# VHH binders against BTB/POZ domain-containing protein 2 (btb2): the designs that were tried, part 24

Target 1, 284 residues: BTB/POZ domain-containing protein 2 (btb2), of Schizosaccharomyces pombe (o74778)
Amino acid sequence: MSMNSSTEISQEPSIMKPVSSISSFVFNAGFLQGTFSDTTLIIKGETYHLHALFLGRSPVLLQKLIENNPKGDVHYTIEVETEDPYVTKESCLFVLSTLYCDSPRIPAEVNVCSVLAVSDLLGLDTLAFEASSLIEKSIRPETMESVIRFLDPNFEGLERLKMGMYPRFTSGLFNKAIQVMYNTLVSNWNTEYARLLCNLPFEVIKDLLESDKLTVGASSMARYKLANEIVKMRASFRKQNHIEGKGDESVVLAFDEGSRGIQLVHIAPGAESRRKIWKATSVR
Below, E stands for the ipSAE of ESMFold2; O stands for the ipSAE of OpenDDE; V2 stands for 0.75 times the mean of E and O plus 0.25 times the DockQ between their complexes.

## First folded at step 14 (VHH; framework vhh_6qgx_2)

Design u5 (from r2 with I33L; at its last look DockQ between E and O 0.42; V2 from the best seeds 0.67)
Fold by OpenDDE, look of step 14:
Structure u5 (fold): chain B 284 residues (1-284), chain A 125 residues (1-125)
Amino acid sequence: as target 1 above (284 residues)
Amino acid sequence: QVQLVESGGGLVQAGGSLRLSCAASGFTFSSYLMAWFRRAPGKEREFVAAITGHTGYTFYTDSVRGRFTISRDHAKNTVSLQMNSLRPEDTAVYYCAAGSPSYWEAIRSGEYDYWGQGTRVTVSA
């Protein structure tokens, strides 16, 4: 009969400094200190001591509170389950803290992707959209890889990239990222984009390099040269990382009066490189 | 009188570990957020880590996440910072602080009520 000594956390009434505003009090005494907490919230094994009244601002948490208190207990215990790797303790703390605020802003020091993830998890759409907007605004050559990885961590394919992990909020981010790439790829591919280009699906690479939106010098030859260098880089990357079964990639010059001037071709593994010189027959 | 007294600083080689301690007195320890800040030579003071009182929530700057652990002993009125995998860039004077932040950004802004005198940490390459 092992007496589970419930360590009654002796809440010594800490003489709370007179807080100048209700907002300050709610944040400090409520959120940070957990004073008079009536709710134990568990997310990914982390415990938060919160207040049901504020948690009710989350539709997800409200539902959990309702479901888990059929007997009218004084203390709520609710758990939100997730395997989302972007749900972190810090992001949870931040997002949960926003429930104690009127108009929360996402600070620069907080991971916006994680904020989006937690906001989605807790049904905080406004905050999720704000996070999404910030992600969009953050898209630069230097951040491109992180944004793309956030959309599709495993680079599963173009459709996944287009939707992202949180389709309601991440749909369209890839298109925006691609627009930035069209403008910056030529000047940054050997630095900021190199790793990303090695990991992107072939279809994405093909679309990027064949696109008329990608301005590569004044000639088809310049585009060919760039494409060929990228293809070689990708091939080298696959070799170095022992990535098998992906086949080979090649660049061919397109002789059609069309603006693209090149075509990327995927050669399936084991397919004899029959250099079929695809004569682009101009469909008259 | 309110006192925050840091200890545990010293010289350590890169990859080494140190444990800083801050002993607090003169105020209701459990009611305050405790934090560590650091100031490197020629740099501004920056937030390192914080820990709440009763709730035990922890906050870290990104550069120390996974390497540093902040903890609190309420019985002893002490805050500790376990620093592992130390790097030359961690070289700084480390300060203990106590405060009652009223909003999220205040946790890291350095708007704290009480400060220690600091303890020097030197990480040699």
Scores: ipSAE 0.821, ipTM 0.940, lowest interface PAE 0.5, mean pLDDT 89
Fold by ESMFold2, look of step 14:
Structure u5 (fold): chain B 284 residues (1-284), chain A 125 residues (1-125)
Amino acid sequence: as target 1 above (284 residues)
Amino acid sequence: QVQLVESGGGLVQAGGSLRLSCAASGFTFSSYLMAWFRRAPGKEREFVAAITGHTGYTFYTDSVRGRFTISRDHAKNTVSLQMNSLRPEDTAVYYCAAGSPSYWEAIRSGEYDYWGQGTRVTVSA
């Protein structure tokens, strides 16, 4: 049965159509077309013509509807303020549409990180947890940089990475990303991970490269070589991008137990050069 | 008689602009989601952009966001697609469509009720 065209070309239709389902009417006439809308919702300067009954399924929007009915008007005007760059018009439309559905799902074409951000903004915990689960399942070399940027978009450092920007939903995602990196670093360090490794805090790079969970090769010399290549790549990145004040990094061999066999060290900005290591008295 | 008629197609150089127009007749334009789809040579028809009637919500496929702008003129019963920064991969026959999607994924599906005949856009390197 074709749904792409009408076969009826007449002056007067002879067939009455069945009444649309509640779900179809609510989504199309309600959400998309704004039929009988009673609420003007403003998010980041974008306007949405919606219905208080459905918006009230968001605890955040419900509170604003209760607070913002001055002088007994029957039309609501409410605003949700945010500077969050992940709150986008497209993701707001999707998340708002879920208030008009009984069992919504997150489709592949929407930005799941932005869905999480809008869900958090609107207090939609179930949808936010679903978005976080999808992000976790999507962690692989090709997506790693975008996931890490989502956790720490302002390059604040390790404590932000551990929690993310929406701690109830994003805490633990960084640990999962690191677990994926243990198995994928060797094959991706100079390709998919190159930019990411240059921007990660030193503490993360040190823990990653020193970890027994990272398998590099048959010997500590393989790990030493990889670590030096990454440190050199990070230094070149800082030079190319005129990033100053971070000091220097180096790799030394460590002869202790365990599979690591290396130590990454940070040389503070402005520190003196290394002392001469050769000693004439080592002969006697 | 319901009709959707596209116009404005043609040949342009990469980096150029075109404005497509779709004139609707035979029904109340503002009650439908209006959309543009395209079919590139040897490929399946794909969603480009859509706009609601009353509320003015817009939807775009990722590859055109920021380059294409969909708009509608309720007085003239038309929908337009302003296509800027055109690339060779934008070469396609562009179709205007009208429908009443009942769920989110249907906005991007090809199951619209009414379709135009299409207008060809060719973007040379």
Scores: ipSAE 0.679, ipTM 0.887, lowest interface PAE 1.1, mean pLDDT 85
ESMFold2 (binder alone), look of step 14: mean pLDDT 83; pTM 0.852

Design u6 (from r2 with T58Y; at its last look DockQ between E and O 0.49; V2 from the best seeds 0.65)
Fold by ESMFold2, look of step 14:
Structure u6 (fold): chain B 284 residues (1-284), chain A 125 residues (1-125)
Amino acid sequence: as target 1 above (284 residues)
Amino acid sequence: QVQLVESGGGLVQAGGSLRLSCAASGFTFSSYIMAWFRRAPGKEREFVAAITGHTGYYFYTDSVRGRFTISRDHAKNTVSLQMNSLRPEDTAVYYCAAGSPSYWEAIRSGEYDYWGQGTRVTVSA
């Protein structure tokens, strides 16, 4: 009785065709097509036609649904406000689609930094941690500058770099980037890292080049030469880009601490005439 | 019978514009996602843009973002691709496609159910 026969072959989708899997139906008919949508969601002026049942899996959106439909209407209208430039229409579509999926995966072609930003906005902690993990795995000489920019897009300095813009998920990424730099600096300082090294805060450059974790050749002279080249490159960058008022930098030999025989010195603005000297130190 | 018919291809100088159109018949237009793909000589077919039906969501490959605009006319069952700031690397046969992607990556893959015959676009340097 349940097995009605059909003599026709149909190539068109219809409501009356055999039922697709739940996951396929929910993604296509639900998320992409908005079939029976009951919610208008607005993010940064973009409109999404979605379903409260699925949106409620986001704690942020659930709260908005409850707060913004007190009259008991079957239609929900909610807005999430943000000025975050990493929140884009494409990243919102992807992240919202994960609410319609079980065990979603971040595919290679999606901007993972933007996924992290939207996941944080919507309170999707698991997805945000997965995005952060992918960013960490992507840290290479070729991607280093983009990762550092993501952590500190406004060049605020070391304190921002340590936390990033989404501290719950990005704290520690800077340390991982520095660990990668210890193993890749010597081969990439004049190429993939050139622009990055010019823009990093002095205290980061100093800690990096003085660190026991950085290996540069077999002698303290190799490290001195490298440090001097990087300081020279930074000075040229400031001159070419008309960056003034930040004082000067120099490298001196040092013989006893974890500096591996060098010390980077910053000469405050107005003190330059007194700082061109050789220094020797002793340990105890 | 499902039919997709592209039009609007031709020869244009770099920096110029063209508008492609795709007329759809033989199916419930709003139940399909419509897409444009392209194939340069000797290359695989690649995704260009897609647009959903009722929701109006749109997707672009990176190389065309900001230059191409996909749009949909539900009353006329047509999908259009406005191509501005054309480059020689945009030279290809452009295909209209219709499908029902069931997961995120399927939107950009070649897993569409119906395909047009294609319209040739040539962009001279």
Scores: ipSAE 0.629, ipTM 0.866, lowest interface PAE 1.2, mean pLDDT 85
Fold by OpenDDE, look of step 14:
Structure u6 (fold): chain B 284 residues (1-284), chain A 125 residues (1-125)
Amino acid sequence: as target 1 above (284 residues)
Amino acid sequence: QVQLVESGGGLVQAGGSLRLSCAASGFTFSSYIMAWFRRAPGKEREFVAAITGHTGYYFYTDSVRGRFTISRDHAKNTVSLQMNSLRPEDTAVYYCAAGSPSYWEAIRSGEYDYWGQGTRVTVSA
């Protein structure tokens, strides 16, 4: 009868370092260490040991806490379901940590798109708007593709781009991005914008290249040349990637009295390129 | 006396793997976040990874995400860093640290209470 002396490893009470402030204590002992946690939160299979009091700052989590405690249990178990690919463990940790802070700042090292996603998920509108603002401010030629992909990862169309995946917070971002493109496309299209231009819907390309806001030299010919190069690049891209069924794209010079010196034309698959020579009828 | 003793460093070829270990003593291990930092030649010390105690949360720098895995053993008071798919740019002295961050940025800023002496990792091309 060998008495297995279960050496109760006396967990010496972790002498919590005297934390100088409530905020520091709440962050460290509360959020990071989960001391006296009363809530198990599950998001995308990840478990967080948190405190209902702080989670109540999220309207979504508050509702779940209320709904999941009909028996007055001491411990809450709540789950937030999502298939959003921008919801990551890191972004969840950050956003959840903000519930333990008075005025959280979004650090540069944290993916701001993911912060927006999680903030939206948890009903943290203020943080979501802040994230959106930061995304807007980050729009540059070098970041343009990432921003556009965040709005519409599959490039489904202009309307999706305009709204984004989080319409309350992402509406308008595309317009801002387009404004930046008008100013920078001519100098950067062959480097920063090449991949993006290959993936954007035809309607977007058409609007972009035909726009009077896009300054391409002093002549219609310069605009035509640029548009033609982009169209060729797109065609080559489609060929190389075996993208079928999209039809062909072409650029024509527009002789109309209007400011638009070019027109992009989409030729449907199988449609005989009837080169309609648009005779500029001078409406006298 | 507080001690952090790193081990497991060495020479490895690109694409290879190493496992670093840090043995902690002299403090309540579970009450601290454990982290790895590294300093490459001619560069400043940078954050690599961190792991909390009871909650088991972990943090990575972007450059090592998917390649490195931080873990800790509370019974042994050890923290480990499994490094896979090593690259020449991972060449550095790796330091183990223990701390109690009081805000989010402090997790990565190097504001830790205790530091090891470091273990050298060299990744050859």
Scores: ipSAE 0.788, ipTM 0.926, lowest interface PAE 0.6, mean pLDDT 89
ESMFold2 (binder alone), look of step 14: mean pLDDT 81; pTM 0.844

## First folded at step 15 (VHH; framework vhh_6qgx_2)

Design v1 (from r2 with Y32N D113N; at its last look DockQ between E and O 0.50; V2 from the best seeds 0.67)
Fold by ESMFold2, look of step 15:
Structure v1 (fold): chain B 284 residues (1-284), chain A 125 residues (1-125)
Amino acid sequence: as target 1 above (284 residues)
Amino acid sequence: QVQLVESGGGLVQAGGSLRLSCAASGFTFSSNIMAWFRRAPGKEREFVAAITGHTGYTFYTDSVRGRFTISRDHAKNTVSLQMNSLRPEDTAVYYCAAGSPSYWEAIRSGEYNYWGQGTRVTVSA
């Protein structure tokens, strides 16, 4: 650190300069440079040269340090195994760096979903909750698809979406995402949400489009038209991407309690595709 | 005295590759963090990539991740930036920097103590 000498009060700038703080020294010399590192940590084949004293602030890493060096040797080698694609090298670096800091914050440049994944892996609950809160606050049309993929990266369906992959921290995020969609679907369905709507499970699409919380014009015909556009978009997506075995979807007018004048129906593959349905034949 | 000298800039077509080098002198290479920044015409200098010495940790801005690779050669006291799949948006003057960041955000903030004069990279369509 240096100041312009013309802006300093004293004649001896070096005697007035602060000694490097312990936090600055620990971050640079310790974490970044690995000075006097005593631990080789391996996560997903990446190697980190770190310090058992600081790693012990993670309950997960502390347990591994105790288990993998019962004689108290001066050097540790520990490994954390995972197949989680959200556990990335840069997110591991960030999360590990927080063990060398007193009051770390999640900066804008890191992938917050990956921070949550690594925090969960290392048992850092406070950081994981903070990451989950940031994800929730970031839910908007531009981020919706990435949030939904984070909740259900393996396309397991509604039960996974409701919980996410890290249930202690991600349960309820899907409900928040759906609440945002009620207010943003009509203006985004064929743009920001197009691919998302094509990949969501049918039961999610059905619940979304039939819900009283979704407002589409003043009549059931406006909702019927929107629902048909989305169903047709989903069918075109399946055809273009050679997705087979999912059956057909359609929208019918309905005038019963709890509906907004429509009902989305799913026709299972091989069961009803062989029949002429009187209603479908009658409507052209 | 510490000196940083960049080389390897030039003109390349989109989709092409370039390798930048930065020769460092006057300090131990392994003690400092080395980084690349760039300044596009009419814009502020922005972070591109960084690499630590002992530990070999690497950091990238999102727009270059997967296309650029930063590396160190301890024998030649150099840091390099391999730039693949270049785009017109990568056109800039690229600067080599060295320093000792004291907190996470400082890695990307440009608070580096030593800077080279820059090397020009132009990516044509």
Scores: ipSAE 0.630, ipTM 0.867, lowest interface PAE 1.3, mean pLDDT 85
Fold by OpenDDE, look of step 15:
Structure v1 (fold): chain B 284 residues (1-284), chain A 125 residues (1-125)
Amino acid sequence: as target 1 above (284 residues)
Amino acid sequence: QVQLVESGGGLVQAGGSLRLSCAASGFTFSSNIMAWFRRAPGKEREFVAAITGHTGYTFYTDSVRGRFTISRDHAKNTVSLQMNSLRPEDTAVYYCAAGSPSYWEAIRSGEYNYWGQGTRVTVSA
C-alpha cells in the first residue's frame, strides 16, 4: 500500500498587490505573469501563456480557439504558423499585449513594420492601420529605401512594391514614397539625395524618372539631363562598390504623340550596347 | 528586507564577454519582472533587458539585441545578463531591478520597485 504522497505544491497565492485598475491588473497579472492562463499560443516556435478570453479579440485566434477545443478542455493549445520575417518575438509580445489593453499605442521603440506584420497575421485591423499610418508618416527621402525594402524585401517588382507584403494596409505606401522623392528632387537636387537613389532598385528608379510628375524646369531636356546624371551616378556607385551583374542603365528621349518623355532602359550584362532607339509603343 | 545584489562587473576588452548576476531576496521573486538597467558616464539611466517570472518573456533594448541574453534562475532567485561582443559604448554601471509593470512602456521606463547598487562594466577599446 505505497502511499503516493501527492506533494501538494502549495501555490501560495502570490498576494497580488491591489492593482489600481483592471487594465493594470490584466496587463501585469494576466499578460506578463500569465496568471490563470488557459491558453498556450505558439508562433514561430515561441510559446505564449495567455487567456482565451482576451485572445478572442483577434478574429484569427478566436477561430483557432473554437476549432481546437471541441471537447471543452480547460486548456487551449493553438498555433499560428508564419514564415514572415517581420514577425518577431518582440513584435508578437507587443501585439499580444495589446489584446489586454483598451487603446494601445505603438511605442517608438517597437518596430512598426513588425507590428503591422503581426497585426495582419492576427487579424487586428485597427492596429494594422495604425502601424501603416505610422509608416506613412515616417516616409522621408532618408527612409525611403527602408520603406521600399519593407514593401518588397526581395525586390520582386514594381507591382509587388505597389501592393506591399500586406496589401490591405500597404497599398499606396510606395506611391507616397515616390511622391516624397519627387518633391525632394524638384525642390532640392543635391548629391546627398542622389546617393539615396543609388541603392534603389532599377524598377523604382525607372518609375521615378519616367513619371510625368517629375517636372524638372518644365523642360524635357532638363528632365533628361537629371535622369542622365542619376544614371551616371548609379553607374559610378556600382563600380565603386563592385556591384556586378546588374547591367547598365541608359536614358533615352521618347516621343509619343506630341509629348516628350524619357525612358529608362536596362541593358543586360554582355548585351552589346546597340543604341537601339526603342520606339515607345503607345499602349493605347 | 528586500535586497538586490549585483556581481560580475569588471574590465573587459572590446569584443569580450561578461556575465552579470543579480541575487534577489526579501520579496516574491517569481511574481516580479527582473530587469537590467545601465548608466553610462554623463548619461541617463537606460533600459537594457527584462525577463518575466513564470512566462519567461524577454525584452531588450535595440542596441544590445543579439549580443546580450537575460536569464532567470528561480531556484536560486537570480537573474543573469550574459553580455557578448561588448563595445566601448556598453561601458556603464549596470543595475538590477525588480518590479511589476502595469503597462508596456513601464517595462522600460525604470518604474521598478526595487533596485540594486549596481556593478561597473568597463569595456576598453
Scores: ipSAE 0.815, ipTM 0.935, lowest interface PAE 0.6, mean pLDDT 88
ESMFold2 (binder alone), look of step 15: mean pLDDT 82; pTM 0.853

Design v2 (from r2 with Y32N D113K; at its last look DockQ between E and O 0.54; V2 from the best seeds 0.63)
Fold by OpenDDE, look of step 15:
Formats: structure tokens, sequence, C-alpha cells
Structure v2 (fold): chain B 284 residues (1-284), chain A 125 residues (1-125)
């Protein structure tokens, strides 16, 4: 008598929200399934089967829809061209899905930088601002490098960092990141944060350490000591990680119109250490 | 009767590859999202990948992105998971799921109507 123990697969009741709402229907049947799709959208070689009515919520897509339907065809084919590396299939899917929603929230699993990129591309300002806000909120000493990389992936310079890749939404993020670092350095300087600074570009470190905002109330000497410590730590880090060819960094005391400051200088590899007393030339 | 039958699990060395397959029957295959979930020993079930019906949109958890590929065959009513560059952390029972999510988060939350019995994948160091 072989007791066939029918393992009743306890179907946990899938709390599936009833597809009874317009929102659920539009998301599932419309966006996910592409039911009655009238629009083929192509972005970076990826094809999306969507609906012109919803795409019209994007000013960029609306314009393309209008331009690409001179004959009144039933089916639209539109393409958005971009070389933006932050535009990904995943971010496109999410952002496009928001066109089928009333109040989109950016999920934690979605790359917020990519959301910003696609939102900017499609002229979705509200979503772009939301993404920017989330990026701002994510700024910590530990995330500073990633933020800087996002603002200026090619490290073209401080001006680019200050504006970011999407100036309407990314302007000021660098300053906020720097402020967070200032606060961190002033409140609780430790060797753990030094590691974070070791990964930052020289120009960022220079901007940070040369700022008068650093160590509010501290003497010029204290500032110099801190800067020198950071430079030494960076040097040690380079040595330990066998990072060659980046040259050396040094801290110089600078006098500008009666105020004592510091200047970080970069010494190129092979440049004879001419101890040139760098006279701080007053940039008039 | 709705059936999801997984196959293709087994023992593999780190860096190796496996292809999982799920045969679906008893429901409208093309109108459902097909997904893979996994449950490692002592851990909760987690989302791995999903693929929509006619649109063919794919979703991945970050840890498998670039290594795993989900695909489906509408003619055969099958969904597959190609797993490359396997890691010990990928060791789990893998489950096939089918459903119709009504919102974005539902794609990953496990709110699927139908589930398979699972197939075991073991990745040795």
Amino acid sequence: as target 1 above (284 residues)
Amino acid sequence: QVQLVESGGGLVQAGGSLRLSCAASGFTFSSNIMAWFRRAPGKEREFVAAITGHTGYTFYTDSVRGRFTISRDHAKNTVSLQMNSLRPEDTAVYYCAAGSPSYWEAIRSGEYKYWGQGTRVTVSA
C-alpha cells in the first residue's frame, strides 16, 4: 500500500492586485504586453512596442510622433538617437513604463543615474528632478566617487563636474558632494576616510583642500597639516597599489593678499624636483 | 491543469554554465510573464530574471546581469535561463513562475500566479 504522498504544493495566495483598475490594465496589457500597440520605438538599437497616446506625455516623443506621421499611418515608427552611456535598456523600460503611470516612483533596484539620463533624453522633467533628488540624498563620503564619476565620466575638469552631464538637473551636485566631504573632514577625520580620498581625482582633492571653507576656524597651519597628511596618504596608497606614472602631489603654503592659504601642486613623473618656491602668483 | 516543469539543474564548477528550461502548459503562455526565482539554503526566495510575452522585455537582478540570459520559445511554450560564469553564490533551487504583474515592483516581488517545483543548481568552488 504505497502511500502516494501528494505533496500539495501550497499555492501561496498570490496577492495579485486585481487587474481591475485602469492603471493595472494599462501597465499590464498596455506596457508589458504591448496589446494594441501602435508605435515602434527604437532607442540604442532596442525596440519597444508602445502606444502613441501615452508616449505623447513626453514632449520629445510627441514631437517625433508628429514629425513621423505625415501620411496619417496607423502605426508609428520613431527612433531616439543617443550616445549617452547612462541610457540603458533597463532604464528605458522603467522610464517608458512611467508614461503609463500617474505618479511614478523610482524603485531602489533601478539605477537612478540612468533614470535621470533617460528622463532628460525624453524631456520628462518631473522624473528627472526626482532622480536628481535621489542622487543628492545618496551623497555620502563612500558614494562621492561614484557621484563624481557620474557628473564627469571622462573627468574633463571642475567646470564639467560643477554642471554635470545634465546641467538642468545636475548643477550643484558637485558642490553638495564637496560640502558633505567638508562636514565629514571637520567633524570626524579618520584614516578610513583617507581611503575614500585616495580614489578621487587630483583636481577634486585640490578643490577640496584649497577651499577656504575647509576647517572653518582652523589656523592656516592646521589646514596645511591636514592637506599634507592627505597627500601623504594618497602617496602611500599609490605605492601600495602599485599605481605608477601619476606623478607626485605636494602642498605649498600660499599667500594671497594677506591671507595664508594652501596650494596643491602636481609634479609630473620625471620632472626634476626643482624646488621652485612656487610664488603664489595672484591670479588677477 | 496548469503545469510548470523545470529541468536542466545539476552540479557545475565555478565558472561553468548551465541552461535551465521550464515547460509551461494549461494557461495562455503568450499573455503571461515568465520568470525565474531562486532560493538558496537558509535564504529567502529572490528574483532572478523575467521576460514578457509578445514584447520580449527582459528583467534581471543585478547579481546575474551580464551572466544570465532569459529567453522564451512561444512555439514550444518554454522559458529558458542560460547561466554563464556561475559562482558558488548562485547555488540554489531555481523556480519557474508565470503571471501578469500589474505594476513595476510586482515583476520582482514574486507575485506570480503559477510556480514550478524547482530544479537544484549547485555550483562548486
Scores: ipSAE 0.719, ipTM 0.894, lowest interface PAE 0.6, mean pLDDT 87
Fold by ESMFold2, look of step 15:
Structure v2 (fold): chain B 284 residues (1-284), chain A 125 residues (1-125)
Amino acid sequence: as target 1 above (284 residues)
Amino acid sequence: QVQLVESGGGLVQAGGSLRLSCAASGFTFSSNIMAWFRRAPGKEREFVAAITGHTGYTFYTDSVRGRFTISRDHAKNTVSLQMNSLRPEDTAVYYCAAGSPSYWEAIRSGEYKYWGQGTRVTVSA
């Protein structure tokens, strides 16, 4: 029995940090486990057991919740219809999970193009812009074909490429892709870019190969030879895949006083250079 | 006591199939999220697949998507991993895990509370 010890204040211990937070509970018990879910959401035949309060953070889902529960029933059933192949089960799960979070991040393991598609579908503009920014940063020879296919999945041509399938978020991505191609074409044309170059519109190939922004080779004929190889590759691709009705392509030297250049020439199917030759049938 | 026991591992030729099973005891895995991880010789453990209990949501690493299918059987307290189109790169010890992820990235992380002993899968070239 001793009474002479002093009382000391301990340092704030790290164990006083929250062990179970509201955000952790909402994500696990709410989103993942569906605890007390009040809404059945259907997207492309897949079912999600979720909560109207959180879904209401999507302008699109909020409107559907209001429209589909005129009597104020306890349980909601809503459906979002789409044929978009980029809207996938995995990306729907991720995007829907962001409605249960304050500051969501797009992790590396999700398909960013699909995140953009689902974000657009659900009216989540901030997330869609973040996805677009990540796509832009990811543009490399290894990803180029995937990015271009995302912009124009139905091979509609240059006007679609310039805008993409989600114009508010994808306009300008094609221009960025082209800028990358100027610096990477020579090293990748017959490998990473081979299939892509075969499927790009002639107008794009022409602008790319004729541009002074493209630096080619160490010889005076290097650009001409590269352009011919690409034109030949495109022609072989069309034959191998039985693609008809695209006309012919060729490369010619362009004679200017100041420099040498090339010109890619395309003759549309069924349209030939027209020239009427006067006949001397009435002259003796 | 919570226990997870894997079974179904073995030797298979490339292109073949195996079905792994994980039996859970000491709790129902309907109240937890169940996952499969794998460790190849000389490598770190990596995420393969996960499934939620009641909602049935599934998650896969990219290299197995379309080839592997995770499923659950509440009556038997089991989680299964159907592995099709196997490749030599799939050779590993496969572990069953259970936990309660509290954010998106945690679903794929190794922070699960409960782990099985593992079952070996060898895929011959």
Scores: ipSAE 0.612, ipTM 0.858, lowest interface PAE 1.3, mean pLDDT 84
ESMFold2 (binder alone), look of step 15: mean pLDDT 83; pTM 0.855

